# VHH binders against UPF0146 protein MJ0688, part 20

Target 1, 137 residues: UPF0146 protein MJ0688, of Methanocaldococcus jannaschii (q58101)
Amino acid sequence: MNVKIIVEFIKKFAEENNCKKIAEIGIGFKFDVARELSKYFDLIAIDINEKAIEKAKLLGLNAYKDDLFNPNISLYKNIDLIYSIRPPRDLQPYILDLSKKVNANLIIRPLLNEMPIKELKLKNYKGEVFYIKEKQI
Short names: E, the ipSAE of ESMFold2; O, the ipSAE of OpenDDE; V2, 0.75 times the mean of E and O plus 0.25 times the DockQ between their complexes.

## First folded at step 16 (VHH)

Design n2 (from r3, 21 letters changed; framework vhh_lunsekimig_d3; at its last look DockQ between E and O 0.20; V2 from the best seeds 0.00; counts 0 for: pae E 2.2 > 2, placed apart)
Fold by OpenDDE, look of step 16:
Structure n2 (fold): chain B 137 residues (1-137), chain A 120 residues (1-120)
Amino acid sequence: as target 1 above (137 residues)
Amino acid sequence: EVQLVESGGGVVQPGGSLRLSCAASGFTFSSYALAWYRQAAGIERELIASISSGGDTRYVDSVKGRFTISRDNSENTMYLQMNSLRAEDTGLYYCATETYTEGWDTTDYWGQGTLVTVSS
């Protein structure tokens, strides 16, 4: 996985879609993408793991604990783009559902070993693979 | 040690067929999805087909109806049947998998690739 290319793709996509505020779902303990994107966008990081959120905050990220299975929609106010880096396949339907509820664009950088849900569109970019869904205009 | 070894590449005329194989070792083959990538000269590598551990398949639009990805878990081998080959299918074809290392961390594994050349 090439972090630089992932950042480049998400940034480009966000800019092309006039996104101002973006959210990473399931940031875990991998902060490189969010830290870089936060330089260009109003970014919030979301995870169910409180320790991950605490560490994200220590690194200067705006982060919130939330349960994807029962999301607090108010946390995602004015979010234009939701993205997730290698989420488990079983979580993808919930991420998609969240993106619909929020009416946000969606980017998933998939795990190679898991099949994505069919509603997402495949995008190849500089050797990296993404699945996307555009919000309703 | 995880190893992926592609074979079956070669030179074929447009409209011809090839069958690629990927022999895998060093991991629980049946537990992981696999994928075929290709890279044409001067073009970025692209995902063209994937198969889940359960046998579900996905294809890029440009190969749908022509390529078939399959797997034999008893032989630890993945295949790509390529029919109705076109000049634009020319490239280096890679077998790929991603395995978990610890927690949510994963490692990408690639073969050395097998060359497919479609030309008249």
Scores: ipSAE 0.190, ipTM 0.614, lowest interface PAE 2.1, mean pLDDT 92
Fold by ESMFold2, look of step 16:
Structure n2 (fold): chain B 137 residues (1-137), chain A 120 residues (1-120)
Amino acid sequence: as target 1 above (137 residues)
Amino acid sequence: EVQLVESGGGVVQPGGSLRLSCAASGFTFSSYALAWYRQAAGIERELIASISSGGDTRYVDSVKGRFTISRDNSENTMYLQMNSLRAEDTGLYYCATETYTEGWDTTDYWGQGTLVTVSS
């Protein structure tokens, strides 16, 4: 995956949709995208793995543990954009549901050429493929 | 352990053809997409073609119509047929994949590369 292009797409999308507060869901131990985006946005990083959250905090990210199968909705108040990079297939419906419940835009960058769940719009950007849902105005 | 091994590179005249192979092991080949990247001297690798687990293909504009990516799941092998080769196609060609790992994480795997030289 091309981290530079992924950052560029998410930043461009967030700016076009006037997003100020954003969340990366399922950050794991891959912090480069979030660290770059946090320079431009009020970003929170989310994962179920406590070790990943501890590492994210050490690197300067605002990170919180949450279980996407039973999310703490209050963490996401006023979030304008949720994005997730290579989320497991089984989590994608829950991420979509969360985005609807908090009325946030959604970007998923799936595993290389993996098709996500229905309801998402495909966007090709400089060799990377994203699936998006815009929030209801 | 995941292993990707490219072969088929060599020296060829402009306008010529080469067929690259990527032999894969250590993962369920049929479940994952694969890609070819090209690295010219002094620059970062660029994605040039990819093929999904279901056979859907994508190409960058510079190779469309000249290169064809394919896969054979029974041989755990991906191919790149390169026709109408040009001097600017010279470079190191890598196969790559992205897979799931432990704890819902993902990773990228790369081969060692095979050299293609297009020279008069």
Scores: ipSAE 0.353, ipTM 0.655, lowest interface PAE 2.2, mean pLDDT 90
ESMFold2 (binder alone), look of step 16: mean pLDDT 79; pTM 0.778

Design n3 (from r3 with K64E; framework vhh_7ocj_1; at its last look DockQ between E and O 0.80; V2 from the best seeds 0.00; counts 0 for: framework grips)
Fold by OpenDDE, look of step 16:
Structure n3 (fold): chain B 137 residues (1-137), chain A 120 residues (1-120)
Amino acid sequence: as target 1 above (137 residues)
Amino acid sequence: QVQLVESGGGLVQAGGSLRLSCAASGFTFSSYAMGWYRQAPGKQRELVAAISSGGDTRYADFVEGRFTISRGNAKNTVYLQMNSLSVEDTAVYYCATETYTEGWDTTDYWGQGTQVTVSS
């Protein structure tokens, strides 16, 4: 996984879609992407793991604990883009549902060669694979 | 040790067909998605087709129904049937997978690639 290219793609996509506030779903303990993107966007990091959220905060990220199975929609106020890096396959439908509820664009960088959701568009970008869905106008 | 070995590439005329094979070993084949990538000279690597552990398939837009990815679980092999080939399909084709190593960390693995050349 090339973090630089992932950041580049998400940044470019966000800019092209006039996104101001973005959210990473399931940040876990991999903070490199969020740290870079936070330089350009109002970014919130979400995870169910409290330890992950604590660590994210220590690194200067705006982070919140939330359960994707029962999301607190108020946390995602004014979010223009939701992105997730290697989300578990079983969680991907819930991420999609969240993106619909908040009317946000969606980017999933799956585990290599995975197809998360048929509704998402496959995008090749500099050797990396993304699946995207644009929000409704 | 994870190993991916591609075969089946070659020279074909436009409109022809090829069937690529990837023999996989060194990991739990049935637990991971497999994919075929390609890279043409001077171009970026791109995903051609992917198949999940459950058998779900996804194709790049340029495939347009011409290619079919499948997997043989008993033989730990993934295939790419390529029909109606065009000159634009000329590239080195790679078999790939990504496996979990420790926790949420993963490692991507690639074969050596097989050359596909389509002549006009």
Scores: ipSAE 0.603, ipTM 0.827, lowest interface PAE 0.8, mean pLDDT 93
Fold by ESMFold2, look of step 16:
Structure n3 (fold): chain B 137 residues (1-137), chain A 120 residues (1-120)
Amino acid sequence: as target 1 above (137 residues)
Amino acid sequence: QVQLVESGGGLVQAGGSLRLSCAASGFTFSSYAMGWYRQAPGKQRELVAAISSGGDTRYADFVEGRFTISRGNAKNTVYLQMNSLSVEDTAVYYCATETYTEGWDTTDYWGQGTQVTVSS
């Protein structure tokens, strides 16, 4: 996983789509992408694991516990971009549904070569592969 | 240790065909998705085709039905059949995978690449 290229892609995509508020869903204990992106955007980090959220807060991230099988929609008010790095496969449909409900752009970076749900468009970037959905109006 | 070794590249006339192979070792091949990537001179490396552990496939738009990815789990090998080649397909072709290490960390593995050159 090339963290530098992942940060670069998400930042470029967010800037091109005029995103100000972004969310990482399923952050777990991997904080390096969010810590870099939080320098540029109003970022929230989301996970169901309370210990992950406690550590994220200790590291300076604005983090909230949420269960994506029954999400608290108000947490995502005015979110322009949702991104998720290697989300569990059974969570992906719920992440997509959330992105539609709040009309946010979506980026998923699965494990290399894995296929997320078909709705997402494949995007090559410097050897990394992302799957995206742009918001619609 | 993980090793990916591509073969099957070479010089081919436009309209022709090539079959690439990637022999894999050092990991549980059947558990991971595999992919073919290419890099042409002066261009970014890009995914050509991917195949999941279960055999589901996805192709970059530029493939336009001309290439087929497949895998032989008994031989730990992933293949790329390339038909109707054009000069624009000239590139170094790589196979690649990403595997889990202990914990939730992962490591990327890339082959050495095999040159495909399409003449007009």
Scores: ipSAE 0.418, ipTM 0.734, lowest interface PAE 1.6, mean pLDDT 90
ESMFold2 (binder alone), look of step 16: mean pLDDT 82; pTM 0.830

Design n4 (from r3 with D56E; framework vhh_7ocj_1; at its last look DockQ between E and O 0.86; V2 from the best seeds 0.00; counts 0 for: pae E 2.1 > 2, framework grips)
Fold by OpenDDE, look of step 16:
Structure n4 (fold): chain B 137 residues (1-137), chain A 120 residues (1-120)
Amino acid sequence: as target 1 above (137 residues)
Amino acid sequence: QVQLVESGGGLVQAGGSLRLSCAASGFTFSSYAMGWYRQAPGKQRELVAAISSGGETRYADFVKGRFTISRGNAKNTVYLQMNSLSVEDTAVYYCATETYTEGWDTTDYWGQGTQVTVSS
């Protein structure tokens, strides 16, 4: 996984879609992408793991605990882009559903060769693979 | 030890067909998605086709129905049937997978690649 390329793609996509506030879903304990993107965007990091959220906060990230199975939609107010990096396959439908509820653009950088639901478009970018869905206007 | 070994590449004329094979070992083949990538000289690597553990398939836009990815679970093999080949399909084709190693950490695995050359 090339963090630099992932950041570049997400940043470019966000800019092209006039995104101001973005959310990483399932940040876990991998903070490099969020830390870099937070320099350019109002970023919130979401995870169900409290320890992950605590660590994210220690690193200066705006982070919140939330459950994708029953998301608190108020946390995602004004979010224009949701992105998730290597989310478990079983969670991908819920991430998509969240993006629909929030009416946000969606980027999933899946596990290599994995594919989410058919609604997402496959995008090759500098050796990395993404699946995207644009929000409704 | 995870191993991916590609075969089936070669030289073909435009409009021709090739069938690539990837023999996989060293991991639970049926539990992971498999994919075919390609890299042409001077270009970036790109996903051609992927198949989930459940048999769901996804293809790059440039495939346009010409290629079919499939898997043989009993033989731990993934295939890429390529029809209606064009010069633009010339590249080294790689078989790849990503497996969980520890917790949510993962490792990428790649074959050595097989050369596909399409002449006009």
Scores: ipSAE 0.524, ipTM 0.790, lowest interface PAE 0.9, mean pLDDT 93
Fold by ESMFold2, look of step 17:
Structure n4 (fold): chain B 137 residues (1-137), chain A 120 residues (1-120)
Amino acid sequence: as target 1 above (137 residues)
Amino acid sequence: QVQLVESGGGLVQAGGSLRLSCAASGFTFSSYAMGWYRQAPGKQRELVAAISSGGETRYADFVKGRFTISRGNAKNTVYLQMNSLSVEDTAVYYCATETYTEGWDTTDYWGQGTQVTVSS
């Protein structure tokens, strides 16, 4: 996984789509991408694991616990972009549903070669592979 | 130790076909998605095709209709059938996967590559 290339892709995508508020779903204990992106965007970090959220807050991230099987939609008010890096497979349909409910752009970077739902478009970028959905306008 | 070994590359005429194989070992092959990538000189490595553990496939836009990825779980092998080859397909082709390691981390693994050269 190349963190610098992932940051670069998400930042470029967000800028090209006029995104200001972004959310990382399923951040876990891997904070490097979010910490870099928070320098450029109004970012929230989301996970169900309370320990992960506590650590994210200590590192200066706006982080919230949420269960994507029963999400608190108000957390995502005016989110322009949802991204998720290596989300659990069973969570991916719920991430897609959330992106539709709040009409946000979506980026998933799965485990290498794993694919999210076929609705998403494959994009090669500097040796990394992303799956994207642009919001309805 | 995870190992990925590509074979089947070589020189082929434009318009021709070639089949690549990737023998995998050192992990539970049937549990992980596999992919073929390519890198031409001076270019960035790019995904060609991917296949999930369940056999679902996805292709980069540039290869739709010409290439077919498949897997033989009994042989721990991933294949890439390449048809209608053109000079722009000339590259080193790699297979790759990402597996879990201890402590929730993952590691990606790449083969050494096999050269495909398409003559005009």
Scores: ipSAE 0.394, ipTM 0.712, lowest interface PAE 2.1, mean pLDDT 90
ESMFold2, look of step 16: ipSAE 0.376; ipTM 0.640
ESMFold2 (binder alone), look of step 16: mean pLDDT 82; pTM 0.826
ESMFold2 (binder alone), look of step 17: mean pLDDT 81; pTM 0.827
OpenDDE, look of step 17: ipSAE 0.339; ipTM 0.702

Design n5 (from r3, 15 letters changed; framework vhh_8pnl_2; at its last look DockQ between E and O 0.64; V2 from the best seeds 0.00; counts 0 for: pae E 6.4 > 2, unsure alone 63.7 < 65)
Fold by OpenDDE, look of step 16:
Structure n5 (fold): chain B 137 residues (1-137), chain A 120 residues (1-120)
Amino acid sequence: as target 1 above (137 residues)
Amino acid sequence: QGQLVESGGGLVQPGGSLRLSCADAGFTFSSYAMAWYRQAPGKERELVAAITSGGDTRYADFVKGRFTISRDNAKSTLYLQMNSLKPEDTAMYYCATETYTEGWDTTDYWGQGTRVTVSA
């Protein structure tokens, strides 16, 4: 996984879609993508793991604990783009649902060979694979 | 550590067909999703097709129904049936799998590749 290319793709996509505020879902303990993107966008990091959120905050990220199975929609106010890096397959429907509720664009960088949900469109970009769904309006 | 070995590449004319194979030695084949990638000269690697352990498939837009990915778990072999080949399909084709190592961390495994050349 090439972090530089992932950042480049998300940044490019966000810019092309006039995104100002973005959210990473399931940041875990991998902060390099969010840290880089936070230089360009108003970024919030979300995870169910409180320790992950605490660590994210220590690194200067705006982070919040939230349960994807019962999301607090108010946390995602004015979010234009939701992205997730290698989320488990079984969580993708919930990420999609969140993106619909928030009316945000969606990017998932999947596990290498894991097939994402059908609603997402495959994008090859500089050797990396992404799946996207653009908001309707 | 396991090894992925691709075969079946070669030189074909436009409109021709090839069947690629990927033999998986040393992996728990049936437990993992598999994929075919390709890299043309001077271009970036791109996903061609993927198949889950359950047999669900996804294809890149450029495939347009010309290629079929399949797997034989009993033989631990991944296949890519390529029909209606075009010159732009010329590339090194790789099979790949991914395994979990710790937590959300994964390790990528790739074969050595098999060359496909489509030319009149």
Scores: ipSAE 0.233, ipTM 0.652, lowest interface PAE 2.1, mean pLDDT 90
Fold by ESMFold2, look of step 16:
Structure n5 (fold): chain B 137 residues (1-137), chain A 120 residues (1-120)
Amino acid sequence: as target 1 above (137 residues)
Amino acid sequence: QGQLVESGGGLVQPGGSLRLSCADAGFTFSSYAMAWYRQAPGKERELVAAITSGGDTRYADFVKGRFTISRDNAKSTLYLQMNSLKPEDTAMYYCATETYTEGWDTTDYWGQGTRVTVSA
């Protein structure tokens, strides 16, 4: 996984789409991307694991516990972009549903060997593969 | 375990065809999605095509029906049939897969590539 290239893509996409508030869904214990992006955006980090949230806060991130199978929609008010890096396979449809409910742009970086998500557009960027949805205008 | 080797590249004229192969000696090949990427000199690496373990395929927009990705699980081999080749298809072609390691971290596997040159 190339953290620099992932940060570059998300930052470029966010800037091109005038995103100011962004959310990382399913951050787990991999904080490098969020820490870098938080320098440029109003970022929240989301996970169901309280220990992951505790660690994220220790590292300076605005982090909240949420269950993506039954999300607290109010956490995502005014979020312009949701992104998720290598989310659990079963979580992807729920992340997509959330992005639709709050009308946010979406970036998912799954494992390369996962089934394609038909509603999302494939984007190749410097050897990383992303699946994107732009919000409806 | 885990070394991908591409073959089948070469020099071909515009409009010609090539069939690329990718073999692996160490994977449980049938359990993995596989992809072809390419990189022209001085350009960024880009996805060409991907195929799931179940045979579902996706193609980059520039393929426009000219290439077909396929797999032969009995031979542990991935293929890219390239037809109607154009000079802009000139690149090093790589096969790749990505697998989970312990936890949610992953590791990438890439071949060394096979060169495709399309010139009159």
Scores: ipSAE 0.030, ipTM 0.388, lowest interface PAE 6.4, mean pLDDT 83
ESMFold2 (binder alone), look of step 16: mean pLDDT 77; pTM 0.775

## First folded at step 17 (VHH; framework vhh_7ocj_1)

Design o1 (from n4 with K64E; at its last look DockQ between E and O 0.90; V2 from the best seeds 0.00; counts 0 for: framework grips)
Fold by ESMFold2, look of step 17:
Structure o1 (fold): chain B 137 residues (1-137), chain A 120 residues (1-120)
Amino acid sequence: as target 1 above (137 residues)
Amino acid sequence: QVQLVESGGGLVQAGGSLRLSCAASGFTFSSYAMGWYRQAPGKQRELVAAISSGGETRYADFVEGRFTISRGNAKNTVYLQMNSLSVEDTAVYYCATETYTEGWDTTDYWGQGTQVTVSS
């Protein structure tokens, strides 16, 4: 996985879609994408794992614990873009549903070749593959 | 040692067909999604098609119904049937996979590639 290209794609997409507030869902213990993007956007990091959230906060990220199977929708008010890197396939329908409920753009970068939910559009970018859904106007 | 070995490339006239194969070894093939990628000179590598462990498929938009990915789990092989080829399909074609290694880490594996050249 190429962190520089992932950051570049998400930043370009967010700028093209006038995004100011963004969320990474399922950040786990891989913080480098969020740390770069937080330089440009109002970013929150989300995970169910409290230890991941504790470490994210120590690194200076605005991080919150949330369970995407039963999400706290108020955390996502005014979020323009949700992105998730290598989310489990079972979580993807819940991420999509959340993006619809708060009317946010969505980017998923799955495990290479993993089949995301079919609603998302495949986008090749500099050797990486992303799956996107734009918010409704 | 994980190995992915592509074959079946070659020179073909526009409108023709080729069938690519990728022989896999060194991992539990049936447990992972497999994909075909291509890279033309001076261009970025791009996904052509992917197939899940359960056989679900996904194609890049430029495929336009012309290619079919499939897998033979008994033979540890993934295939790409390429029909209605055009000059724009000329590229080196690679098969690839990404597997979990330990904990949160993953490793991606790429074959050496097989050249597809389409003459007009």
Scores: ipSAE 0.424, ipTM 0.710, lowest interface PAE 1.7, mean pLDDT 90
Fold by OpenDDE, look of step 17:
Structure o1 (fold): chain B 137 residues (1-137), chain A 120 residues (1-120)
Amino acid sequence: as target 1 above (137 residues)
Amino acid sequence: QVQLVESGGGLVQAGGSLRLSCAASGFTFSSYAMGWYRQAPGKQRELVAAISSGGETRYADFVEGRFTISRGNAKNTVYLQMNSLSVEDTAVYYCATETYTEGWDTTDYWGQGTQVTVSS
């Protein structure tokens, strides 16, 4: 996984869509993308795992525990873009639902060659694969 | 060890067809998505088609219904049926997968690639 290209794509996408605040869903213990993007955007990191959130905070990220099955919508106030790196397939419908509720753009960077839910559009970018859904105007 | 071996590439005329095969071994084939990528000279690698472990398929926009990805579980093989080929489809085609190694950590695996050349 090329973190640089992933960051570049998300950054470019966010800029093209005038996103100011973005959220990573399911950050886990992989912080490289969020740390880089946080230099350019108001970024929040979300995970159900408290230890992941604690670690994210230690690294200087704004991070919040949240349950995707019952999301606290208030956490996502003014979020323009939700992105998720390698989310479990079963969680993707909930990520999509969250993006709809928040009216945010959505990017999923899945496992290599694995496709996410059908609602997302495939985007090739510099050798990396993304799936996106743009928010409603 | 994971191995992916592509075959079926070659030279074809525009409008022609090819069937690419990827023989996979060294991992639980049925548990992982498989994909076909391609890379043309001077261009970036791009996903052509992918098939999930459950059989769901996705295609790049440029495929436009011309290609079909499928998998044969008994033979641990993934196929790419390519019809109505055009010169723009000329590239090295790669079979790839990503498997879990530890926890959520994964490793990418690629075949050696097979050349597809479409002449006008």
Scores: ipSAE 0.538, ipTM 0.797, lowest interface PAE 0.9, mean pLDDT 93
ESMFold2 (binder alone), look of step 17: mean pLDDT 82; pTM 0.827

Design o2 (from o1 with S52D; at its last look DockQ between E and O 0.80; V2 from the best seeds 0.00; counts 0 for: framework grips)
Fold by OpenDDE, look of step 17:
Structure o2 (fold): chain B 137 residues (1-137), chain A 120 residues (1-120)
Amino acid sequence: as target 1 above (137 residues)
Amino acid sequence: QVQLVESGGGLVQAGGSLRLSCAASGFTFSSYAMGWYRQAPGKQRELVAAIDSGGETRYADFVEGRFTISRGNAKNTVYLQMNSLSVEDTAVYYCATETYTEGWDTTDYWGQGTQVTVSS
């Protein structure tokens, strides 16, 4: 996984869509993308795993525990973009639902050649594959 | 070990058709998504089409209904039927998959590629 290209794409997308606050859903224990993006955007990291959140905080990220099955919408106040890297397929509908509830753009970076839910549009960018859904204006 | 072997590429005239094949081995074929990528000289690699283990497909915008990805589970083969080819489709086409190794860790696998050349 090319972190540089992923960061570049998300950053570019966020800028093109005038996003200021962004959220990574399901950050897990991979913090490189969030750490880079946090330099440019107000970023929150979300995960259900408390240990992941604790680690994220130790690395200086603004991180919150939350359950996608019952999301605390208040955590996502003013979020313009939700992105998720390699989320489990079965969680993607919930990520989509969250993005709708928050009225945020959505980016999913799936596993190689694995497509996410059909609601997302395939985007090729510098050898990496992304799926996006733009928020409604 | 995982092996992906592409075939079916060649030279065709614009408007023509090709059927690419990817023979897969060394992993549980039916459990993993398969994808066709392409890379033209001087251009970035891009996903052309993908098919997951459930048979759902996704296509790049440039496909515009011209290509169809499918899989043959019994033969561990994934296909890319390409119709209405244009010069812009000229590229090396690669078959790819990503398999789980441990937990959520994965490894990418690519074939050697097959050249597709579309002449005007």
Scores: ipSAE 0.572, ipTM 0.809, lowest interface PAE 0.9, mean pLDDT 93
Fold by ESMFold2, look of step 17:
Structure o2 (fold): chain B 137 residues (1-137), chain A 120 residues (1-120)
Amino acid sequence: as target 1 above (137 residues)
Amino acid sequence: QVQLVESGGGLVQAGGSLRLSCAASGFTFSSYAMGWYRQAPGKQRELVAAIDSGGETRYADFVEGRFTISRGNAKNTVYLQMNSLSVEDTAVYYCATETYTEGWDTTDYWGQGTQVTVSS
């Protein structure tokens, strides 16, 4: 996983689509991408694991616990972009559904060669592979 | 240890067909998704096609129905059938996988590549 290229892609995409508020879903204990992106965007970090959220807050991230099987939609008010790095396959339909409900752009970076849901477009970028759905204009 | 060895490349005229093979060893092949990538001189490496352990496939948009990825788990081999080739398909083709190792870490494995050259 190339963190620098992932940050570059998400930042470029967000700027091209006039995104101001963004969310990382399923941040776990890998904070490097969110910490860099938070320098440029109003970012929230989301996970079900309380320990991950506590650590994220200690590092200065705006973080919230949420269960994507039963999400608190109000957390995502005015979010322009949702991104998720290596989400479990079973969670991906719920992430997509959330992005539709709040009309946000979506980026998923799965494990290499792993299959996302079919509704997402494949994008090659500098050796990384991303899967994208743009919000309705 | 882990080895991925591509074969089947060569020179082909535009409109022609070519079949690539990737022989895998040193890991539990049937448990992992496999992919074909390509890189032309001066360009970025890009995914061509992927196939998961259950046989589900995904293709880059530029493939446009011309290529088919498949796998033979009994032979530890992944294939790429390439039809209706054009000069734009000229590149070195690599097979690759990413596996979990320990502590939720992952490792990428890449073959040495096979050259595909499409002339017209």
Scores: ipSAE 0.386, ipTM 0.706, lowest interface PAE 1.6, mean pLDDT 90
ESMFold2 (binder alone), look of step 17: mean pLDDT 81; pTM 0.824

